Miniprotein binders against o43075. Designs and how they scored, part 40

Target 1, 293 residues: o43075
Amino acid sequence: MNALNKIPFTRALYHFSRFRSFTTSGWIMSGHNKWSKIKHKKSANDQARSLQIGKLSQGIILAVRQEGANPELNMRLATLLESAKKISMPKSGIENAINRGLGTAGSEGSQVHFIEYEAMHPSGVGLIVEAVTDNRARAASSIKHILRNHGASLSTVKFLFSKKGKVEVNLPPEKRDSMKFEDVLDDAIEAGAEDIVNRPKEYIDEEDEGEFLILTEPSSLNQVAHHFRSKNYEIKDSRLIHIPLEETAIDVPAKDSVREDIQKLIDDLYENEDVMFIHLSILNSHFLPILDE
Key: E = the ipSAE of ESMFold2; O = the ipSAE of OpenDDE; V2 = 0.75 times the mean of E and O plus 0.25 times the DockQ between their complexes.

## First folded at step 19 (miniprotein)

Design AA6 (at its last fold request DockQ between E and O 0.55; V2 from the best seeds 0.67)
Fold by OpenDDE base, fold request of step 20:
Structure AA6 (fold): chain B 293 residues (1-293), chain A 101 residues (1-101)
Amino acid sequence: as target 1 above (293 residues)
Amino acid sequence: SPEEISRLMDKIWELYERVLKLRDEIWKLDREGVSPEEATQLMDEVRRLYEEILRLIDEVERLQKEGLSPEEARELRKRIQELEDKVRQLEEKLRELRTQS
């Protein structure tokens, strides 16, 4: 008799919990760009590169569909184009992705879909798996299979999260030695950001990770990103994210077997061509890695 | 046919996405203070549809492995249509609630 745990659809009381001091506890980063993880696999085989290019292509398509093809107005697109340049993605591939996003390339039948799959792991960790696919049935079946292989099941979990904007930035190159965290904080306040995190340097291992993570209201994301750009910050990433609610977020110790289990699940999900991003209901996972390397 | 099963599966996953979207929109209305009693009722209906969709996914995945008879295919099409009709009704109710706010 499997007790169907009645997940209470409790009212997400978005109590804005105030400025809690970001205690640098060794936390689990959700949100590795699929392409950056592939780079850490030392064997940059043609398959890994192909997978990276594919993910960037999908990201570009989606960014263009959501906010248009102008990188001056679409900061998400701008960051993706810079990432594509860094990995030497073929220009033809970038142009094709932009055109697909505009609906000007391909037969009417290749509609790209953005899908957020929600799942619960047996540990109590909720997952939101962002996918971009032209084949819903394939993507869904593959992702569901991976989830099942790790004991996870489709379940409503968005109530464990708050949707926010995230801008990741590095200091202006000319000011790296002169600017302090306080200066970045002032710029974040001026931009209308909600919060700022200084990421420890030891956790900056991905190409889309910045030293500073700026959190925003979803509607303010582009404004804040543009403000930092206007001040010559290096914009590493700009996206909407799901931040785990502190009240329900799982605090997983750094050496807990749960972290290893979740990391394996994430790794397998990121090997799927359609998976773009994964959010976890693990405390501070939006800016810190799951496993300390 | 494998093609028919694929089409049915695609439709089921479309309904999955639509139901999750309905949930998100109902939560938005609830946060905005729009018709809290009606939002609660709609959420209960959405929950039931979500659970029904998940069961249907598992059933179709099983039938993909075992094979799908013409009779099973007809029944699945009927169930999917009934789900789609319910989803459309909820989408319409939600639109009505938005226009009244």
Scores: ipSAE 0.684, ipTM 0.879, lowest interface PAE 0.8, mean pLDDT 83
Fold by ESMFold2, fold request of step 20:
Structure AA6 (fold): chain B 293 residues (1-293), chain A 101 residues (1-101)
Amino acid sequence: as target 1 above (293 residues)
Amino acid sequence: SPEEISRLMDKIWELYERVLKLRDEIWKLDREGVSPEEATQLMDEVRRLYEEILRLIDEVERLQKEGLSPEEARELRKRIQELEDKVRQLEEKLRELRTQS
């Protein structure tokens, strides 16, 4: 690994190769994003909005606990606040979440726990289910129940993944017509990113998905995100993720019923109020949905 | 005693989190080349603890449906305490390895 936070020459070449493969699609749709799952279940009623606000609140609490309440320094918080604005989350709810992250709710019984549950689906797909909860036993029981309903079981699967930082960006508005992939690649190299993926526009389905996905060392996440912001890119998302390892990721043929089975499991998991994110050991699942439309 | 079962389950799931954290720390030491044979031994211990935790979860869920006798509760508390003691010993051993390296 390169400790200087620069893209090695070989990793830039690797991305160029995957970029061409990406454009010849039968790709999976309806991916792992929490907000996207709510939209794709066609649940745009009061319960769906309330669930989205609740999960956004939990995300803000965790982001503030991890990196503080200043969105100029905490890019994860900045992107969450933009998401809150887009869904018209009440300002008092945002302020409450920030205060809880700062520790004003620091009693033992009110502590928020970040938990990763590891599971295996019968198809051989591994899952990492991220949860944020103030009730460990409730969250675990509910998530285990959902997994069992789909034939999945708790099993260690983290070895199928690599932890990375992810920055999702759109081109600067003033340069949208003049800017090419090579320009974005140059900016990514300058920022010290590890990799870059150009997402096909037809797969940009969520508010926190960008035209380009930038991968980083976990410790470089904020640095890379701030660099792209300094170049007037629109920052759609900035967070830590688990990327399926290419060598062990499963490649499920298009129209295979396994894709539908996994999508149903993911949909049920995202209905749980404590579930924040789900990572899958499916090839390219970190930037593509798992089911086509 | 639904409240007792809830507290038992909360502790077991806390141990689940701690065991997976131990695995991650051992994996980090192994990746950095610190004591490869020691890392293998520690990983075997973590695997056994993980499997016992999963068995405890299933057993407590079964007893939650059937009802928990005072003697069964005492036996479960003992097993959970023994498990936590082993987890604590591994946590301490990893701290020692980190200060040596």
Scores: ipSAE 0.733, ipTM 0.902, lowest interface PAE 1.1, mean pLDDT 80
ESMFold2, look of step 19: ipSAE 0.698; ipTM 0.895
ESMFold2 (binder alone), look of step 19: mean pLDDT 83; pTM 0.819
OpenDDE base, look of step 19: ipSAE 0.642; ipTM 0.865
ESMFold2, fold request of step 20: ipSAE 0.710, 0.704; ipTM 0.898, 0.898
ESMFold2 (binder alone), fold request of step 20: mean pLDDT 82, 83, 82; pTM 0.814, 0.815, 0.813
OpenDDE base, fold request of step 20: ipSAE 0.637, 0.000; ipTM 0.865, 0.186

Design AA7 (at its last look DockQ between E and O 0.57; V2 from the best seeds 0.00; counts 0 for: pae O 2.5 > 1.5)
Fold by ESMFold2, look of step 19:
Structure AA7 (fold): chain B 293 residues (1-293), chain A 101 residues (1-101)
Amino acid sequence: as target 1 above (293 residues)
Amino acid sequence: SPEEISRLMDKIWELYERVLKLRDEIWKLLREGVSPEEATQLEDEVRRLYEEILRLIDEVERLQKEGLSPEEARELRKRIQELEDKVRQLEEKLRELRTQS
C-alpha cells in the first residue's frame, strides 16, 4: 500500500537536517573520530594493530556471510577491504576471513554470531553494543562485566533509536575544488537518500571518516552507496546504524563529567576484541567527533 | 562440570537474544496497530521473560563461582527448558498473528 509514496519529497528535510542542534566542543560519544585517531596513532604498535586486524577479520566474515564475496556488489565488504589495505593486513588473513564467511573452511570454529547488547548507563545514556564472536557466553560475560564496572546494566534501550543506513563520503579528488555542498545535496536527492549531514573537517579524521554523511532507509543503503561510487565519490563507510531519536536523545554538555564517564566506558568496551561498534543515545553521536585530543 | 555450565550459559544468552527479537516484533505490531490488545498482552509476557532471563544469568554466575552441585545443575536445566518452552510458545503465537494480519 502507498508504494507510489516511496518517492521522497525530501528537499526541505535534507536542508533542515544539516542544521541539527549538537554540542560543538570536539566531543564524540560513539567514538568514531576519537577512535579513528587512537587507532591511527596506535597502528604502529603491534598490540593495537593486532586488535584492529582481528576486528577487520570479523567484520569481513560477517559482511561476506550477509551479502557475498564480490566487492562490486557488496559495498560493506568493499569498505572493509580498503580499511584492511590501509593497515597492511596480510593477504592471507583477508583470504581466510573471506573463506570463513563463505563457509568453505567447514570447521565449527568458523561460526560467528552477530549480537546486539542493550544497556543503560547511570547518566540515562542508552547503549547498543554490536559484537561479533564465536563464543556467545564469553563475549556476553565480558561485556556485562565491563558495563557493570562502569555502573551500567543490561536494559532494553532500542526504543531510543531508529535504524538507518549510513554512507560516509568525501568529494571526488578531481572535483574537490569545484564541488559545493549543494552539488552533494543534489546527488543525495537523486540517490534517494533520506538525509545528509556535512561534518566540518576540523572534527573528522580524513583517512578513516567522510566529511558527508548520507542517511538512507536501511533497504536503500547499497543502492545509495553505489550511486555515490558511480559519481566517483570516495566511499569511507557503508553500514547500518542506530541513530538516536531526536526527541529522546540526551544533550551532554562538553564540560560535563558524564562525557568523560561515557568515554571511559566506550574505550573499555572497544578494547574487547568482540566489540565492533557502539551506538549511543546522545545528540549527534554519529555526526560529530571528539577533537580535543 | 565447567563444560556443562558453559553450555547452559550459552543457552541462556541465546534465549536473551530471542526474547529481544520477540520484543522487536511485538513493538512492530504495536506501531502498525495490528491486534493491539493481544500485542500488549504479549509485550507483558516478553518483559517478564526478559527479567527472568537476567535473574537466571545472575544466579548461574553466582553458582559458577561457588561450585555447582549435580542437584543444582538438574534444577537449572529444568528452568532453562521451561524458559525455552515459553519462548517457543511466544514465537509461534507471534508467527500466527503476523500471518493472520
Scores: ipSAE 0.650, ipTM 0.869, lowest interface PAE 1.4, mean pLDDT 79
Fold by OpenDDE base, look of step 19:
Structure AA7 (fold): chain B 293 residues (1-293), chain A 101 residues (1-101)
Amino acid sequence: as target 1 above (293 residues)
Amino acid sequence: SPEEISRLMDKIWELYERVLKLRDEIWKLLREGVSPEEATQLEDEVRRLYEEILRLIDEVERLQKEGLSPEEARELRKRIQELEDKVRQLEEKLRELRTQS
């Protein structure tokens, strides 16, 4: 079955028509880099930096636990290490996180747990909240408290999603002026990707996110990420994500009260130290911000 | 004791993680077309366990606020053990399905 028939060429073009003028103040951040989120809201506060370092540390621990400590083989770890470098995270903190992930930190290293909390908001929006914590009971109590404050409750919602790989890339620096989207599409096809989206620069954090979002089968994620790296693309993110199913996804209009309510819930969740990533059953939320007009 | 409730809560969340893992592995089998009828039955059983765990979490959180009697503590321990036994049985069934493929 020809790989060419799986990439809906029509989807890349159709999404461009919904791109309205981006105002930084009014977007729902689903599927975006959490480090960027914290940076934009609280960049001037030592507390925000501490929270970022904490979340990066937890991310490094988890990445090493899942795929090892070699950043040449573990693309997620490589991206986290670059993020740690950008915020000037102490080397000792990075080394400690790697050692905890390897289980080589002495007997005092609290075991780190990865947990996905599933919740339903009264609007009908489902949430998957990824948490990384050394204290399950604390994380559960805190996250559930935040959910309840917004009227959300724990519920089975994973049926509203499909699990996929996501790779975010920028063009090779030496080819920024010469390379076209068609060339990136050809590379994505060659890599065995399922889909590709070119995101307008105004809708991404240029420091932490990629212009091109590549979707893969979960088993193909590492292969696709390595293929793009071998072609000198800048890898900004590589992870498994939950994509909302189109048939059940909520279409949230820009001026809907639901949007404001969901944004407040997401903001409060991302302020929690254990929360790593949030997936929403909102249409296209995995690659586009939900913008205020 | 508050310590006993905390231990019970930790065990419930451990079971929650194990059930999530089971579900993800069963969905992998379904996507791969491996024993689809048996995998679907396992999925239904896992869904029921997941819902039971969520109810149990809510109950324990209520009891953390109201207090836990010795009788309630015994009943919770029994329910947690029954859930653990069910989870273990499903984990074994899943291993058997993978080895037959």
Scores: ipSAE 0.149, ipTM 0.620, lowest interface PAE 2.5, mean pLDDT 80
ESMFold2 (binder alone), look of step 19: mean pLDDT 83; pTM 0.812

## First folded at step 22 (miniprotein)

Design AB1 (at its last look DockQ between E and O 0.71; V2 from the best seeds 0.00; counts 0 for: pae O 1.7 > 1.5)
Fold by ESMFold2, look of step 22:
Parts: C-alpha cells; sequence; structure tokens
Structure AB1 (fold): chain B 293 residues (1-293), chain A 104 residues (1-104)
C-alpha cells in the first residue's frame, strides 16, 4: 500500500498548527468580537448603528484605496459591502465611502491612515491594535487613554507575533455535501498554503469567519486567495494578520480573571470608532473562539 | 494654541510609526545576514528613539493641560526636528545596508 496516499500522513506534512480538533476551555480570539458587539449594540440603540456605519465606512475607504472599487476584483470590498447591506447602511453612505477611497469625494476627504499600536497588558498579554483613521493624533490619544484606564501601556510587543496571510473560506454551496476535509487540504496544498484549520460551525462567531482558516506566508496571500476563489469557495475574509508565537503565548483558561480583564479592555477598544482589529499574544487566539464551560 | 498642540502630536505620532517601521526593517536585515553586532547596535538606536518619542508624547499631553507657551512650542519643535533627523539618518543607513546585501 502507498503510505503517501494516507490522509493523516499528508496532513502532518503540511501543518504547523497543533490543533486539528476544536476543543477550547477558555480561549479568546483577537479581532473577532467586533461584529458580535456591534450586532448587540445595533439591536439596543442608534449609537451602536452609527458606530457600525462609521467603521464600515472607514473599512470601505481603505479597501477601495488599496484594491479599487470593483467588488468582483476586490474581495475585501465585497465582504464589507455585504456587511453594510446586513445593517441597512444607506446607499448614499456607501457611495460616499467608495468615492473617498477613489479620491473623488472632495468635501471631507482627509487622508485615511492605517496604524498599528503596540501595547502590553499587566497580565503580560501583548496587544496589537489596528486602527484606520483620518486623524492620527485623535486616534492615538483615545487608544492610549483606553489602554491606561485598564492598566495597559504602549510597549513594543510585535516580537510576540508572526505576520501571516489569512484566507477564511466556506465550501462551495453546490459541493457542501460532497466535499471532505481532505479535498480542502489538497486545494490548500496546491495553493501553497502553510496551514489549514477546520473550524466547527458552532465556533464561527463573525461574518468574516469561515469553516476553514487558511494560513499563508504574507507574500502568498493573494495567490492562495485567488486559488480558492477559482475553485468556487466562498471567500469570507482575505487579509494579513498577526498570530501569537506559541512559545511565548499565554494560555488563558475559561473563568480566569485575566480573560475577563482582557475582554473588558477589548470591548472598550472596539467602542472606539477608529479601532478595526485587535491581536493578542494568547495561545490560539487567531482562530479559536472563547466558549464558557 | 490648540492647533499647535495638534500639529506637534501629529508629527510625534508619525515618528512613532516610522520608528516601528525601522524596527521591522532591522529584523528583516538581521534575517538576511547583517552581522549580529550591527543588528544589535541598530536595535539599540531604535529603542532609544522609541523611548524619546514616548517621553515627548507625555510632555505634550502635560503641556496641553497646563497651556503651551511660544518658548515651549519652539523647544518642542526643536526636539521633534532632532528626532526626525535621527530617524532620517537611520532610514538612510538601512537603505545602504539593504543595497550592500543585494550586491552579495
Amino acid sequence: as target 1 above (293 residues)
Amino acid sequence: SPEEISRLLDKIWELYERVLKLRDEIWKLDREGVSPEEATQLEDEVRRLYEEILRLIDEVERLQKEGLSPEEARELRKRIQELEDKVRQLEEKLRELRTRLKES
């Protein structure tokens, strides 16, 4: 028999992730509670809806500036437009954001900045806070204030992370019942991916999360994303991320006070209009949701 | 004035971003084969710049609460310009090092 055709052996050759089965006892995922918090606020009051619209507008501006205004060619824009539709963002607001990204808006078109703030929480957990803003000083002062309110401070922490490409996908709808993990793994290998994680559906918390998380070298992100698109996968997200280095990542168990403290800080940061994503030096925080036991 | 403080903070936070970018470039050069001694010296220089930037941020925020005199504004602009000059020099040094590595 040909041992090379054995699926477990093939999986071992192409993985650097230690998790193949999603079992969690208290993990939090960096960057993934944004929409759940926004959805909750939307149902509660108009302030939450205004915040969601503002963040979507800034996301659209940045995506258009980076990759253009055609959602058939710009996968990030396409996902943002779907989110805007879900919250009934006015079409005039969407058009304005697209025009600002193209540089044709004219009336209030300040340059949009993408900024990463690095910070350390008293627990030893490092944070990278991604922000998109038209006012550098305002964003920085607000984020610094929030950090200090939780005892955190600006500090270089990027050495706790590795930069990777991330592609979030769902199976093609017409193949959902016929495709196996092994087929997705084969597609990831063909694309040149570094790792694949099969996320159980109950752990998919946000609209930019998929059944499968594909990790890539940063330079290969575009190639891998296009490969999966060419195979008719539904692309949920395609972007660069920071993943925690396993050797220095902190394991935060369920029902630990550190988890609660970090969650409060994350919640306050995401209330800031300029904050887009937060990365944490917590074990497996790049792909696992937190579940209470 | 409030507008002067806003301009000072904008420049200092721009230097914050540039210094972190320099740190990232030093890590790339280290992986590409600059000597460990040279990498350490560059990292130390970036660390000193980073620490001065944080001190300036705190000072400007303090003066924002107390009021900023024209003399204090001039001194802060001088310190910021000195930092920017150091950042430019380091940016140029890293470009030279990258050119040297590509030639080998």
Scores: ipSAE 0.680, ipTM 0.888, lowest interface PAE 1.2, mean pLDDT 78
Fold by OpenDDE base, look of step 22:
Structure AB1 (fold): chain B 293 residues (1-293), chain A 104 residues (1-104)
Amino acid sequence: as target 1 above (293 residues)
Amino acid sequence: SPEEISRLLDKIWELYERVLKLRDEIWKLDREGVSPEEATQLEDEVRRLYEEILRLIDEVERLQKEGLSPEEARELRKRIQELEDKVRQLEEKLRELRTRLKES
């Protein structure tokens, strides 16, 4: 009896993009690169820039380790390199990161580790904190300390999530005025994407975010990203993400005290040099914009 | 010594990563050919290891602040070794399971 009846998850998110008024006010940023959040911190001080460069470096190292050093084949690396260029990251730093990712940095190159820390907040919000570090014990201690300061504790929470691929894209520059969402949807279907979300323009930082969020099966991420690139879409991000399961996700209203508490926790986590990405078991948090507070 | 605590913590966090990897691999197992009972048993074992690791982390971090006696250090090393042995056994079980699934 035919494998066909897996009702594509397509209906739920497509329905969401159309009908739920993205009330601007309530979105806790889950799923944004830590370095983008730091960019939005008004204090463009040397420290913030250093932190951004450090995170991009770690990201590059990890991307290269996972999928190689060819940005034509490694879409995640390509996006990171573009981000590095935007912040004027030194070329030597980029090269060093690539070399460390390849393991070609001399024998003294500290091994970089990717770690997912899972935590539960007292509110019932689960967190997956992605970290990239050359010192596991230090990173863990620091992250755990931050979690504890906000009442959160290490706990298994990955069961609250579904792992997906995410590609963020903008329209091809030459087609910005002619292409519609329906055209992007057709391209997403052709690429083998699972779903697509059109983010409202008011919630998009055009420099760092894509207008369209394409969700994929984890195994299809690279294929989908390549497909969009081949059609001259601007790839803003390509990564694996953890999407909150609707059944267990916390619905946190914009004006909820829980939101403020979680936001503070996230902010503190993102100040940590080793933290790269945070996933929250908050409903729809995976496509929520950065609230410029 | 602070160095000893650091080494112990590093080893515990290594085990943490290994257990998380095991969990992820178990969840990715094609349930075709794996009995639900076997999958559940593996998941439960992983969960127990995870919880044990978390407890051990908390204990070592506490001892990092309070100081670590030679006796406590010896006991922690023993517990870490026992945990490592359990993790290794589970990794082996998973490999065996994957082999069986490929042969079926």
Scores: ipSAE 0.293, ipTM 0.695, lowest interface PAE 1.7, mean pLDDT 80
ESMFold2 (binder alone), look of step 22: mean pLDDT 83; pTM 0.823

Design AB2 (at its last look DockQ between E and O 0.79; V2 from the best seeds 0.00; counts 0 for: pae O 2.1 > 1.5)
Fold by ESMFold2, look of step 22:
Structure AB2 (fold): chain B 293 residues (1-293), chain A 104 residues (1-104)
Amino acid sequence: as target 1 above (293 residues)
Amino acid sequence: SPEEISRLLDKIWELYERVLKLRDEIWKLDREGVSPEEVTQLEDEVRRLYEEILRLIDEVERLQKEGLSPEEARELRKRIQELEDKVRQLEEKLRELRTRLKES
């Protein structure tokens, strides 16, 4: 048995979960631009910026709907506004997103729908596609079209997942070099977290994503997030997610063709303006961040 | 017409969302002690509604390409209304079961 067997049962579970994050199947959610030609890189970069603006807009809408339009009281909104400034998102786009979150945009365009589409890929991988849209029929038709173009079809797949809370954190800035993983693990256990993963820094955007991913029961999400905030951790994300059930998750560690096919589908879906998040029934897919490239 | 097709699709996709919500509620009831036979019956009903919704979506998409006649529009509205009635009946059935479990 591993040396981790000398750790209390709860600690062993957290260390075991760290090993789960580094299978090759975790790479599917990270989009890497492999285009070598300048034309393709320019095109991919333009798509990445457009996707960033779209996702910031969706995030702003959701944050405002949940906690209001005051950035001093709504930390998720404040973070999103800072990100919008960094990429020079047009002021009119920001104002529009805030108004849509408040429901003040007008008659037909003021309705915002949060929809989850469930689909199955021919490889056996299930997908949950979260969308935010003011036009249900348009979003649904577009997403179904993209799925069909990749051989996927609408199918009930939610049974392949469980709902969990996710808190992404970085160490307190003043303690970044003095704190160790064991300290973070102790804090996670004290907070009542279910699992913790230390992610490779080369696969996260340190400005917008956390080195440590903390998994919680859905009902414990706020409690865990509060605990880490009270200890001066930098909170990068706090939301509910769908994670694949381990017993039915597809392990795609060395099947490059399946991985490539799924990645193309994911890329096409994320280019749709209504798509917000995609969850996959692939082993450990929930541990790695999604890159908009 | 494009506007009529859009309204039909909006209703069908609303029913899609409601049927998936019913599926989720049935899973909750399964944990709360409703008989396995009754849960299976409810799941079968939801599955049939879900499959009909997908068939309607495919048919409306086909008619977008071919053009929608007044007769086809009336038939689709009738089928959508019948489907919505079934969804409402199942929603009511689940509310009754939930009340029964809460009073136990």
Scores: ipSAE 0.659, ipTM 0.883, lowest interface PAE 1.2, mean pLDDT 76
Fold by OpenDDE base, look of step 22:
Structure AB2 (fold): chain B 293 residues (1-293), chain A 104 residues (1-104)
Amino acid sequence: as target 1 above (293 residues)
Amino acid sequence: SPEEISRLLDKIWELYERVLKLRDEIWKLDREGVSPEEVTQLEDEVRRLYEEILRLIDEVERLQKEGLSPEEARELRKRIQELEDKVRQLEEKLRELRTRLKES
């Protein structure tokens, strides 16, 4: 009896997105590009821009190091380059980041490291903090300090998560008025995706976020992303993510004090130059929008 | 010296990354037909190493604030070396296990 009949979990997440008003689950911003969120901090000061550029640079370095410097083949790099363009990152900075990723920057280039810090908050919320740094000791000390300031401590929490691929897309511009969710679903199935979520438009930052979140097996991420690109979807993000397991995920309502505490922690973490992404063991946190307060 | 503490921390964090990689690799074994008992044993070993690393981090960070004596530095170097040896042993064990799986 063919393994094909496992009804993809697609219906459950789609049903959840459809029936639970996104309004009531005070979604803590997990799973968004750190640099997009910094834009929303009204202090569009030179410091915030510098921080964004720095993070994008580190992201580019890592993306190139992992999958090469060809944006046609490296969808993560392509999305990062687009983000860099949007914030008007200097071309020299982009080129430097690519070169550092390739290891062609002279022997003096500090090795960039990707590190996942795992932490537990007193609320029981687990965090995976992705960092990219040229100085492990500095990054660790800084991140640990931030965690401690919020009562969190380093702890094994990855068992609270499932690793998945995520492709975030918008409809092809030429088909925005004609394509329906069902069409995107068919494309996702054809691509070999595991699930798809349609985000409400009200929760989409059109500049940095996609309307559709496609979940994949980690090994299928690049294939799925390429498939959507080949169909002229606008790829907004392509990355590996940690999805909270439903059995252990904390349900944090929008008006919960825990949410506020976690949000402050996340905000402080995202102010750190080395922090790239944060995963939370909060129910559905991987696809719910950042509530711009 | 501050430089010594920095070196110790860097080494500890290197081990942290190695242990995390080991953990991730062990979790993949569960899908590769390794017995649940063997996976659990490996996970327990990794967990112990992880906890030891976290303790070392806390200790070194404390000593960074209080100052590090030459004797403390020597002891920390010894503990870090012992930990590195354990990590290496586990990495080798995992390689051997993978080799066995490919031959089966």
Scores: ipSAE 0.228, ipTM 0.659, lowest interface PAE 2.1, mean pLDDT 80
ESMFold2 (binder alone), look of step 22: mean pLDDT 83; pTM 0.813

